# VH-VL binders against q6nml5, part 3

Target 1, 200 residues: q6nml5
Amino acid sequence: MFSEVEMARDVAICAKHLNGQSPHQPILCRLLQDLIHEKACREHGFYLGITALKSIGNNKNNNIDNENNHQAKILTFPVSFTCRTFLPARGDILQGTVKKVLWNGAFIRSGPLRYAYLSLLKMPHYHYVHSPLSEDEKPHFQKDDLSKIAVGVVVRFQVLAVRFKERPHKRRNDYYVLATLEGNGSFGPISLTGSDEPYM

## First folded at step 14 (VH-VL)

Design q1
Fold by ESMFold2, fold request of step 15:
Structure q1 (fold): chain C 200 residues (1-200), chain A 122 residues (1-122), chain B 107 residues (1-107)
Amino acid sequence: as target 1 above (200 residues)
Amino acid sequence: QMQLVQSGAEVKKPGASVKLSCKASGYTFTDYYMHWVRQAPGQRLEWMGEIYPSGGSTNYNEKFKSRVTITVDKSASTAYMELSSLRSEDTAVYYCARGEYLEYWSGDFDYWGQGTLVTVSS
Amino acid sequence: NFMLTQPPSVSVSPGKTARITCRGDNIGDYYVHWYQQRPGQAPVLVMYYDSERESGIPERFSGSNSGNTATLTISGVEAGDEADYYCQVWDSSGNHVFGTGTKVTVL
């Protein structure tokens, strides 16, 4: 689910990077870098972009000055902003490109969601095809002559489960989902006309 | 922030059992696999098994399946591994490690405990 | 069962490139993860899903996986890269299998 939400972050800037200039641009650049690194949060999902800057507050004390050891001073500013987000949810219908075919399933990327796992157990009537003796045939899943799931194929799927991966020691998060082709929807590879597209 | 703190070194006789602990903090313990991996001196890493603490499902390496039991205490955020019928070749450092959980998939081990040395000798 | 073999050692001069191979039958049909282990310490994840660097790992680390060989590549090798390196996959029996390990020596 796409949303636009209000958020706040404390943005840390080395004081030497503010020489003689307004702090607004360095603060905004650092905020963007911090969000890109963090990727996502549990409450709102993936960060897609900042849509508006609401406020930049006064510097908070972050460190005690220590002139004896020549450490750089860090300034911390509270920033309020709005952010466009994407939170995957059970039942969502998504489309994505197959990035890896495994013996037991495939991983699909759908925008910021890089790990949607489609297990072979969730692909009714598909079977794994691997032909190491045929240099032109890459591994894939086959249902009939027109229905292949291979690297590069766009697949329409439903989200069965969502897992939030938190890494507090690295301040970087992610989401993984379990995908399915089961059910009444028109799930599976989207190509109806076939194509000679590479499956890599 | 995150910690996986393992129990202290053990010395055991052949035929005995050992039960090791791994206490987690700084993350939601029940949302992730806990794996047990051992390493004999000078040897490679060897996966022993895993548990998903929410609901307690386990998978074991076939090599150890008859001798290993992995359990959790969710209220204490602690995983345990018990290895029975110890032999001298079970002398190793035993690690716990966290992994991402996804139904029908198991992947990398992104955070490891400090290891527990178990020595099996007469 | 599924077996992953690595060269026992690789020696590399500082600033050069170390390539650590992990061989297994059709390993390209699996995701490969890589761990660094210094003497007396626990392993540390450095690469996962073939080619994704773990947070905090320098960009000079890269990974690839195709056919029967996965490779961890360390360019611009530094003394601090000296360690044992292990590959790992989740196999078709539901086991996690580690490679035989490679000691990287920076001389």
Scores: ipSAE 0.756, ipTM 0.880, lowest interface PAE 1.1, mean pLDDT 88
Fold by OpenDDE, fold request of step 15:
Structure q1 (fold): chain C 200 residues (1-200), chain A 122 residues (1-122), chain B 107 residues (1-107)
Amino acid sequence: as target 1 above (200 residues)
Amino acid sequence: QMQLVQSGAEVKKPGASVKLSCKASGYTFTDYYMHWVRQAPGQRLEWMGEIYPSGGSTNYNEKFKSRVTITVDKSASTAYMELSSLRSEDTAVYYCARGEYLEYWSGDFDYWGQGTLVTVSS
Amino acid sequence: NFMLTQPPSVSVSPGKTARITCRGDNIGDYYVHWYQQRPGQAPVLVMYYDSERESGIPERFSGSNSGNTATLTISGVEAGDEADYYCQVWDSSGNHVFGTGTKVTVL
């Protein structure tokens, strides 16, 4: 689920941003921006944060000749760092907040996981309740014991399937998971408050 | 970069069949649905069907189910759509489009081919 | 059969806000996606899951969905926004249904 991984990236920064100072901070900032932009990868899952900067190599750009125009020069540094990641896996037990109720299921947000889909087919004994006549009643799923899955409700679920989705230009890659309430009865609505804020 | 490249324009007579191709690149072909969508001149987009290349499972719009066959060649990262018993009303631009895959769910189409014009005329 | 109805056309001046509606019975119980199609081109995804902007789409594009109406809003309209726009849902029959389409004209 959670891991700390060692990674290496080339970080490009504009020379004008160094102002004769150490490139450490600008590099770290750029690296963080890149990870935020990418959001996730297939191998490691969601990037949650940089835990350590291990090393910064020398500038890879050997073009010494552009010494006179520091303002337009791009410098590229090899950077080694450690990153905390979250990779959802089949069998994981998670909890999250229902963000949308649909005719056929619900979408749940759990930490960096924005799209946990709980299908009605994976909610034993639940049925869809929609009251078109009451503007005040929001659609929800209801069980025989009167438990409800509605927007804002926290649900404990198990992960059945995981799908990585690569977005254009590797921008904001994401994971989609299939959730289930099937099992020993420990899954379903809970009375806990959790954080659904993304880490990055 | 991700892209879908479709085969060229086709001219067919009524009653004939047409088979279009869509070659995918820049992503894992087997991880996503491939959809086929058509658009007649001046008309709305119309979904025809989908295939999940990994398992080969297909779903079709009932309107086309009897005439449409969607297949894939995984080794070539290529999807195909065959439409039989062509009619003049089948004159349209046909698109392939990538869609996310998750069991019991189907979502948006984030990548589209350039489209293939199929003209059916006597 | 699930039906999605859009206004056939929306005219807007540069810099103003365009609102494109997509109506369907209880459309709020669906996720709505939006596509932009310029003349002679393939559709391009601009909005997915009601309000998520696709990569490369400006922040001036936004989406909402509730009740019987989904809306694509384009603030600060530019000439390049002139296109046909289609909403789309996945219905209970397993079909992907597209709206009737809206032609946005920038005056």
Scores: ipSAE 0.884, ipTM 0.956, lowest interface PAE 0.5, mean pLDDT 93

## First folded at step 15 (VH-VL)

Design r2
Fold by OpenDDE, look of step 15:
Structure r2 (fold): chain C 200 residues (1-200), chain A 122 residues (1-122), chain B 107 residues (1-107)
Amino acid sequence: as target 1 above (200 residues)
Amino acid sequence: QMQLVQSGAEVKKPGASVKLSCKASGYRFTDYYMHWVRQAPGQRLEWMGEINPSGGSTNYNEKFKSRVTITVDKSASTAYMELSSLRSEDTAVYYCARGEYLEYWSGDFDYWGQGTLVTVSS
Amino acid sequence: NFMLTQPPSVSVSPGKTARITCRGDNIGDYYVHWYQQRPGQAPVLVMYYDSEREEGIPERFSGSNSGNTATLTISGVEAGDEADYYCQVWDSSGNHVFGTGTKVTVL
């Protein structure tokens, strides 16, 4: 689920941003921004953060034409680093907060995972409750024991399926998971512990 | 580079059939549903149906179910939509669109083809 | 059949805010997506899952959904925002339903 992976990336920064200082900080910042924007990859899952900078190589760009205007020059550095990642997998047990209740299920947010879908079909013994008469009661799923899955409720669930959503043109990827409450009875609404960690 | 490229414009007579194509590139073709949506001149968008390219399963709008057939060629990353028994009311721009795939859920259409005009006239 | 009703047109001056509504029974129990369609072009996703802005769409676009009304809000309207806008949901019949469409005119 959680891993620390070694990665290498080319980081491009504008020379004007160096102001004669060490390129370390600007490179790290740009790298982080790139990872945040990309958000995830198929191989490693969500990027959670850089844990270590292993090396920064020399500038790859030797373009003579840019020598006259250092302010507009783009410098490219090869960077080796370690990154903490979160890759949801089938069978994983996660917890998250219900963000929306729909007619056929609920969407749960679990850490970087924004789209865990819990289908009514995967919530045994739950039924949809919609009170048209009460504006104060929000739609929710309810079990016979009066357990409720409503917006804001923390739910422990098992990952049934994972989908990587790739957006190459936009360089912003994501993951979707199908959640289930099926199992040994340990899944469902839990008391809020104050932690939004994706995994206990 | 993500693209959906559709076949060219068609002119058909009433009662005929038309088969349109939508070639996908820039992503894993089998990871997403392919939808067909049409738009008559000056009208709203109308969903026709979808196909899961991985298994070939389809769902259709009941309005078109008897006349529409959606298929895929995975090897060519191409989806097809055939509409039979054409009527003048079928004159429209037809779009293919990529939709996310998740069991028991269907969402937005994040990429669209350029559209194919089908004109049905006597 | 699930029905989505939009105003046929919204006129707005440059720099002002346009609000496009999408009405449906208990539409709040659905995720609403929004598409922009410029004349002669294919639709483009601008908002998904009620309030998630598609990448590349300006921050001046926002969405909300509650009760019987979903709303696409465009602040600081520009000439380039002139287009038809459609809301869309996936209904209980398994159909994708589009709204009637709203033509936004920038005066």
Scores: ipSAE 0.848, ipTM 0.936, lowest interface PAE 0.5, mean pLDDT 92
Fold by ESMFold2, look of step 15:
Structure r2 (fold): chain C 200 residues (1-200), chain A 122 residues (1-122), chain B 107 residues (1-107)
Amino acid sequence: as target 1 above (200 residues)
Amino acid sequence: QMQLVQSGAEVKKPGASVKLSCKASGYRFTDYYMHWVRQAPGQRLEWMGEINPSGGSTNYNEKFKSRVTITVDKSASTAYMELSSLRSEDTAVYYCARGEYLEYWSGDFDYWGQGTLVTVSS
Amino acid sequence: NFMLTQPPSVSVSPGKTARITCRGDNIGDYYVHWYQQRPGQAPVLVMYYDSEREEGIPERFSGSNSGNTATLTISGVEAGDEADYYCQVWDSSGNHVFGTGTKVTVL
């Protein structure tokens, strides 16, 4: 689910990186770097972009100055802002591009979601095809009515499960999704209608 | 601050059992599989088995299936591995390792304990 | 059942490129992960999903996987890269299989 949410972060900046009279640009730049590195949080999902800077508070605490000559002091500012986010949820219908075909399924990328796993067990009527005799044929999954799922194909799928991967010490997170083609509706490839060959 | 802290070294006689522990901290214990991997002196890494701490389901390498039992204590965020009927060939360093949880898929081991040396000698 | 074979050693001069291969039948139909192990230490994940670097791993590490061979490449080799390296795959029987291991020696 796409949302716009208010968030707060403590932003740490080396004092020598402040630009003249206004600290706003270095603080915003560092905040953006921090969010890109963190990538996602459990409550709101993937960070897509900062939409507004609400406030920058007073410097909370300074580190002891380690080097008098260089002013290597660390300044920490509480920042409030709004952020556009994407949180995948069970039941969501998404589209994405197949990035890897495995003997047992495929991994699909849908925007910031890099790892949506579509197991062969969740592809009714598909079977795995790999021609070891021909380098011209890449592995794929094929349905009896000529539909094909291969690298480069866009697939419409439903989210069956969502898993948050957390690295609290490194502050780097991710979301993984279990995808399915089961159920009502028109799930499956949407970019290879009538084609037997995958995109290049 | 993720940590996997394993129990101390063990010395055992052939035919005995050993039960090793791996205490996790700094993440949601039930969101990830816990694996056990061993390494005999001078040998490659060898996967022994895994447990899903959420429901307690296990999968074992067939080589060890009759002798290995992996369990968890969710309230203590601790995984255990018990290996019975020890032989001298079971002398190895035993690691616990965290793996991603995604149904119908299993991938890399992104965090490892420090290892526990088990020595089996007559 | 699934077997992963690596060369037992690779010797490389500082600043040159080390290539560590991992061979398995149709390994390109799997994701390959790589671990670095220094003497007396636990393994550390360095590459995953064929070519993704783990956090803190320098860009001179890269990975590839196609056909029957996956490769970990270390360009600009430094003395600190001297270690054992293992590939790993999750196979069709639900096992995690490690390669035979490669000792990288920086001369």
Scores: ipSAE 0.763, ipTM 0.876, lowest interface PAE 1.0, mean pLDDT 87

Design r6
Fold by ESMFold2, look of step 16:
Structure r6 (fold): chain C 200 residues (1-200), chain A 122 residues (1-122), chain B 107 residues (1-107)
Amino acid sequence: as target 1 above (200 residues)
Amino acid sequence: QMQLVQSGAEVKKPGASVKLSCKASGYTFTDYYMHWVRQAPGQRLEWMGEIYPSGGSTNYNEKFKSRVTITVDKSASTAYMELSSLRSEDTAVYYCARGEYLEYWSGDFDYWGQGTLVTVSS
Amino acid sequence: NFMLTQPPSVSVSPGKTARITCGGNNIGDYYVHWYQQRPGQAPVLVMYYDSEREEGIPERFSGSNSGNTATLTISGVEAGDEADYYCQVWDRSGNHVFGTGTKVTVL
């Protein structure tokens, strides 16, 4: 689900980076870097972009004022802003491009969601096809009709499960999704000719 | 900060059992696989098995299936691996490692404990 | 019994390129992950899903996987890259299989 949400972050800046400029530009640059590095959060999903700044507060004291610790000066600014986000959810219907065909399924990318796993167990009536003797035939999944799921094919699927991957030591997160083609007959490969459909 | 802290080195006689622990901290313990991987001296890494702590489901390498038991204590964020009927060939460093969980898929091991040396000598 | 075969060793001069191969039947139909292990230390994930660098791994590390061969490439090799390297896949039996290992020596 796409949303626009209000968020707040304490943004840490080395004092050296404030030369000759208002503090707003270095703070914004650092905030963007922090969000790009973090990628996502549990509450709101993937960060897509900052849509508005609401406030930049005064520097907080983050120096350690003791006799035996002279660290580089770090300034911390509380920032409030709005951010466009995308949170995958169970039941969502998404479209994405197959990036990898495995013996047991495929991984699909849908916008910021890099890892939507479509297991062969979730592809009714498909079977795995790979001819190691024919270099012209790439591995793929084939149904009885002309339906084929291979690298580069756009697939419409339903989200069956959502897994948040946290790496707190790196302050970097991700989402994995279990995809399915089961149930609704509108799931599966999508024609690329004449298609204007966006990712979703 | 995220940590996997393993129990101390063990010396065992052939035929005994050993139970190793791996305490996790700094992440949501129940959301990820915990794997056990061993390495005998001069040998490659060898996967022994996995557990998904949320439901307690396990999957074991066929080689160890009759001798290995992997369990968790969710309230202590701790995984255990017990290896029975020890042989001299079981002398190795035993690691715990975290992996991503997704139904019908199992991937890389993105964080490892420090390892526990188990020596089996007659 | 799925098998992943690596060359036992690779010697490389500082600043040059090391290529570590991982051979397996149709390994291109799997995702390959790579680990670095220094003597007396636990393995560290360096590459996953064929070509994704782990956080903190420099851009001079890259990976590829197609056909029967996956390759970890280290350009601009430094002394600190000297270690054992293992590839790994999840096989059809639900086992995780590691490669035979490659010792990278920086001369």
Scores: ipSAE 0.796, ipTM 0.900, lowest interface PAE 0.8, mean pLDDT 88
Fold by OpenDDE, look of step 16:
Structure r6 (fold): chain C 200 residues (1-200), chain A 122 residues (1-122), chain B 107 residues (1-107)
Amino acid sequence: as target 1 above (200 residues)
Amino acid sequence: QMQLVQSGAEVKKPGASVKLSCKASGYTFTDYYMHWVRQAPGQRLEWMGEIYPSGGSTNYNEKFKSRVTITVDKSASTAYMELSSLRSEDTAVYYCARGEYLEYWSGDFDYWGQGTLVTVSS
Amino acid sequence: NFMLTQPPSVSVSPGKTARITCGGNNIGDYYVHWYQQRPGQAPVLVMYYDSEREEGIPERFSGSNSGNTATLTISGVEAGDEADYYCQVWDRSGNHVFGTGTKVTVL
């Protein structure tokens, strides 16, 4: 589920950002931006944050053409760092907030996971309730015991399947999860805790 | 580079069949739905059907179900759409499009082929 | 069959805001996606899941969906925004339904 991994990346920064000072902060900022933009990878899951900057190598002088203009020069540093990651896996127990109710299921947000889909077929004994009479009434799923799965409700669920969404050009990767309430009976709506964090 | 490359333009007679191809590259072909969508001149987009390459399961628009067949060659990362009993009304640009896959859910189309013009005329 | 209705055309001056509506019975109960199509080109996804902006799409684009209407909003319209726009849903029958399309003209 959660991990701390060691990674290495080449970080490119403009020389003008250094102003003769240590490249530490500019490199860290750029690295964070790059990871935020990438969002996730297949191997490690979602990038949650940099926990340590291990090393900064020497500039890889790849820009031969701008040697005479220090301000416009791009510097590339090999950087070693540790990153906290979240990789959803089959069998994981998570909790999240329902963000959308559809005719055939609900989408749940859980921490960095924005798209956990809970199919009606994976929530036994629930049925879809839609009130056409009132524009103010929101659709929801309801169980015989009057438990409701509606927008804003926190749901505890188990991960049934995981899909990594590949976006090679866009570089904004994502994960989709199929959720289920099937199992030992511990899954379903829970008291609001105000947190979308995965159950640890 | 993620890319969907479709076969070239086709000219057919009424009653004939046409088979179009869509070659995918730059992503795991078997992990996503492949959809076919057409657009007649000056008309809206119209969904024809989908296939999940991994299992070969298909779903079709009822309007085309009797005439359309969608298949894949996984080894070639290529999807096919065959439309039979062609009519003049079938004159359109035909697109393949990648769709996200999640069990019991089908969503948006995030990548499209360049389109293939099919002209049906006597 | 689920029907999606769009205005046939929207005209807007540069720098102004264009709003493209997509009407459908209880469309708020569905996820709506939006596509931009320039003349002679394939559609391009611009908005997905009601309000999620596709990567590479300017922040000027936003989406909403409630009740019987979904809306794609383009603020600070530019000449390059001139195109046909289509909304789309996955309906209860398992079909993907597209709207009638809206031609946005930048005056």
Scores: ipSAE 0.692, ipTM 0.867, lowest interface PAE 0.7, mean pLDDT 90

## First folded at step 16 (VH-VL)

Design t2
Fold by ESMFold2, look of step 18:
Structure t2 (fold): chain C 200 residues (1-200), chain A 122 residues (1-122), chain B 107 residues (1-107)
Amino acid sequence: as target 1 above (200 residues)
Amino acid sequence: QMQLVQSGAEVKKPGASVKLSCKASGYTFTDYYMHWVRQAPGQRLEWMGEIYPSGGSTNYNEKFKSRVTITVDKSASTAYMELSSLRSEDTAVYYCARGEYLEYWSGDFDLWGQGTLVTVSS
Amino acid sequence: NFMLTQPPSVSVSPGKTARITCGGNNIGDYYVHWYQQRPGQAPVLVMYYDSEREEGIPERFSGSNSGNTATLTISGVEAGDEADYYCQVWDRSGNHVFGTGTKVTVL
């Protein structure tokens, strides 16, 4: 799941950001911003951090007429680096915190994976509880007296399916995961250390 | 980049049918729901139904289920919506929209076509 | 049948805050998405999963959802924010339901 991979990107910098400065710092900062914005790729999953900067090549191209505007000039540098990544995969066993309870399931966050959907159909023996007569009772899923899935609860689950998503109009990606509690892997809620409310 | 391009405006008589098209480009057509949403003049948006192109499975708003058929041509990355037994109240702009596919869950519409005006008049 | 009710209009002065509500029974048990529609144009997603801003939408837009009310908040309103706004959920019947719509007018 976790890997360290070699990657390359063309990094675009406005020429005014390089005046009087070495190019390495502005280029690294832009590269980080570009990776944070992109979030993930199909091949390697979520970007967790740059582990080494291997090379910065010479300016590759210029997309602005140099005679007319040096300070608005865009310089593009090929950068080679290594990156720590996390790629969710079918069969993975993960744990995460419930962030939203819906009438039909729950969304769980597991590190950079913000959207792991646990459908009620994948929660054997659980049922949805929400009192329409009590605004203070929090919605949750209940199996028995000791097994409750609610916002803030940490859940151990298995990945059934992985969906890579590209948002429109930009290079920005995400992963969605279908989670399950079915099977023999001791899946379900576990104690959340430091929680204000007990659950088991 | 990513785009949904819909067929042109239609003028129909009551009782006729209309079949609208929506061509997708810039993304993997079979990985996402395609939805159809209509908007009568001055009214709210109204969801009509969806198709998951990979398997061809459909879900319809019960209000339209007897009159609407949604299909795809995967090789052309194109979705279709056919509405039969047209009435004057079916005069509306019809949009196609892309939605994320996740089993047992359906969410937001992040990409919309330009809309197709269908006018039903005698 | 799940019903989403919005005020028909909100008038706001430039630089002030517009609050667009979306009312529904226990709407806090759903994810709410928001769309902006300018005259003669298709809707555009601006907010999803209650409070996530779509790419390119300024930080002036924010969202919340709890109990029976979801709210889209536009602070520092600009003339370009004038549009119709719709909330949307996926309901228990598997339908996508849109709110009644709110026309935001910048005066």
Scores: ipSAE 0.802, ipTM 0.901, lowest interface PAE 0.8, mean pLDDT 88
Fold by OpenDDE, look of step 16:
Structure t2 (fold): chain C 200 residues (1-200), chain A 122 residues (1-122), chain B 107 residues (1-107)
Amino acid sequence: as target 1 above (200 residues)
Amino acid sequence: QMQLVQSGAEVKKPGASVKLSCKASGYTFTDYYMHWVRQAPGQRLEWMGEIYPSGGSTNYNEKFKSRVTITVDKSASTAYMELSSLRSEDTAVYYCARGEYLEYWSGDFDLWGQGTLVTVSS
Amino acid sequence: NFMLTQPPSVSVSPGKTARITCGGNNIGDYYVHWYQQRPGQAPVLVMYYDSEREEGIPERFSGSNSGNTATLTISGVEAGDEADYYCQVWDRSGNHVFGTGTKVTVL
């Protein structure tokens, strides 16, 4: 679920941003921006944050043509760092907040996971309730015991399937999961705890 | 880079069949739905059907179910759409498009082929 | 059959805001996706899941979905925004349904 992984990236920064100072801060900032932009990878899951900068190598760019104007030169540094990651996996037990109720299920947000889909087919004993007569009532799923799955409700669920979605140019990659309430009865709506973080 | 490359334009007579191809590259072919969508001149987009390449499962628009067959060659990362009993009304640009796959869910189309014009004329 | 209705055309001056509506019975109970199609080109996804902007699409584009109407909003319209726009849903029958399409003209 959660891990700390060692990674290596080439980080490009403009030489003018260094102003003769240590490149650590500019490199860290750029690295964070790159990871945020990428968001996730298949191997490690969501990038949650950099936990340590392990090493910064020497500039890889030896382009002679830019030697005369160091201020405009792009410098590329090999960087080794550790990153905290979240990789959803089958069998994981998570909790999240319902963001949308659909005719056939609900989408749940759980931490970095924006798209946990809970199908009606995976909600035993729940039925769809839509009252056209009351403009004020939003659609929801309801169980005989009056348990309700509606927008804003926190739901505890198990991950049944995981899909990594690659975006073009490796930007804003994402994960989708299929959620289920099937099991020993411990899954479903829970009291608001103020957190939608997964159970560890 | 991710891309879908479709076969070339086709000219057919009424009653004939046409088989179009869509070659995928730059992503895992088996992880996504492949959809076929057509667009007649000046008309809206029309969904024809989908296939999940990993399992080979298909779903079709009922309008086309009797005439359309969608298949894949996983080894070639290529999807096919065959439309039989062609009519003049089938004159359109046909697109393949990638769609996200999740059990019990189908979503948006985030990658499109360039389109293939099929002209049906007597 | 689930039907999605769009206005056939929207005209807007450069720098102004264009709003493209997509009407459907209880469309709020569906996720709506939007596509841009320029003349002679394939459609391009611009908005997904009601309000999620596709990568590479300017922040000028936004989406909403409530009740019986989904809306694609383009602020600060530019000449390059001139295109046909289609909404799309996955309906209860398992079909992907596209709207009637809206031609946006930049005056």
Scores: ipSAE 0.855, ipTM 0.935, lowest interface PAE 0.6, mean pLDDT 92

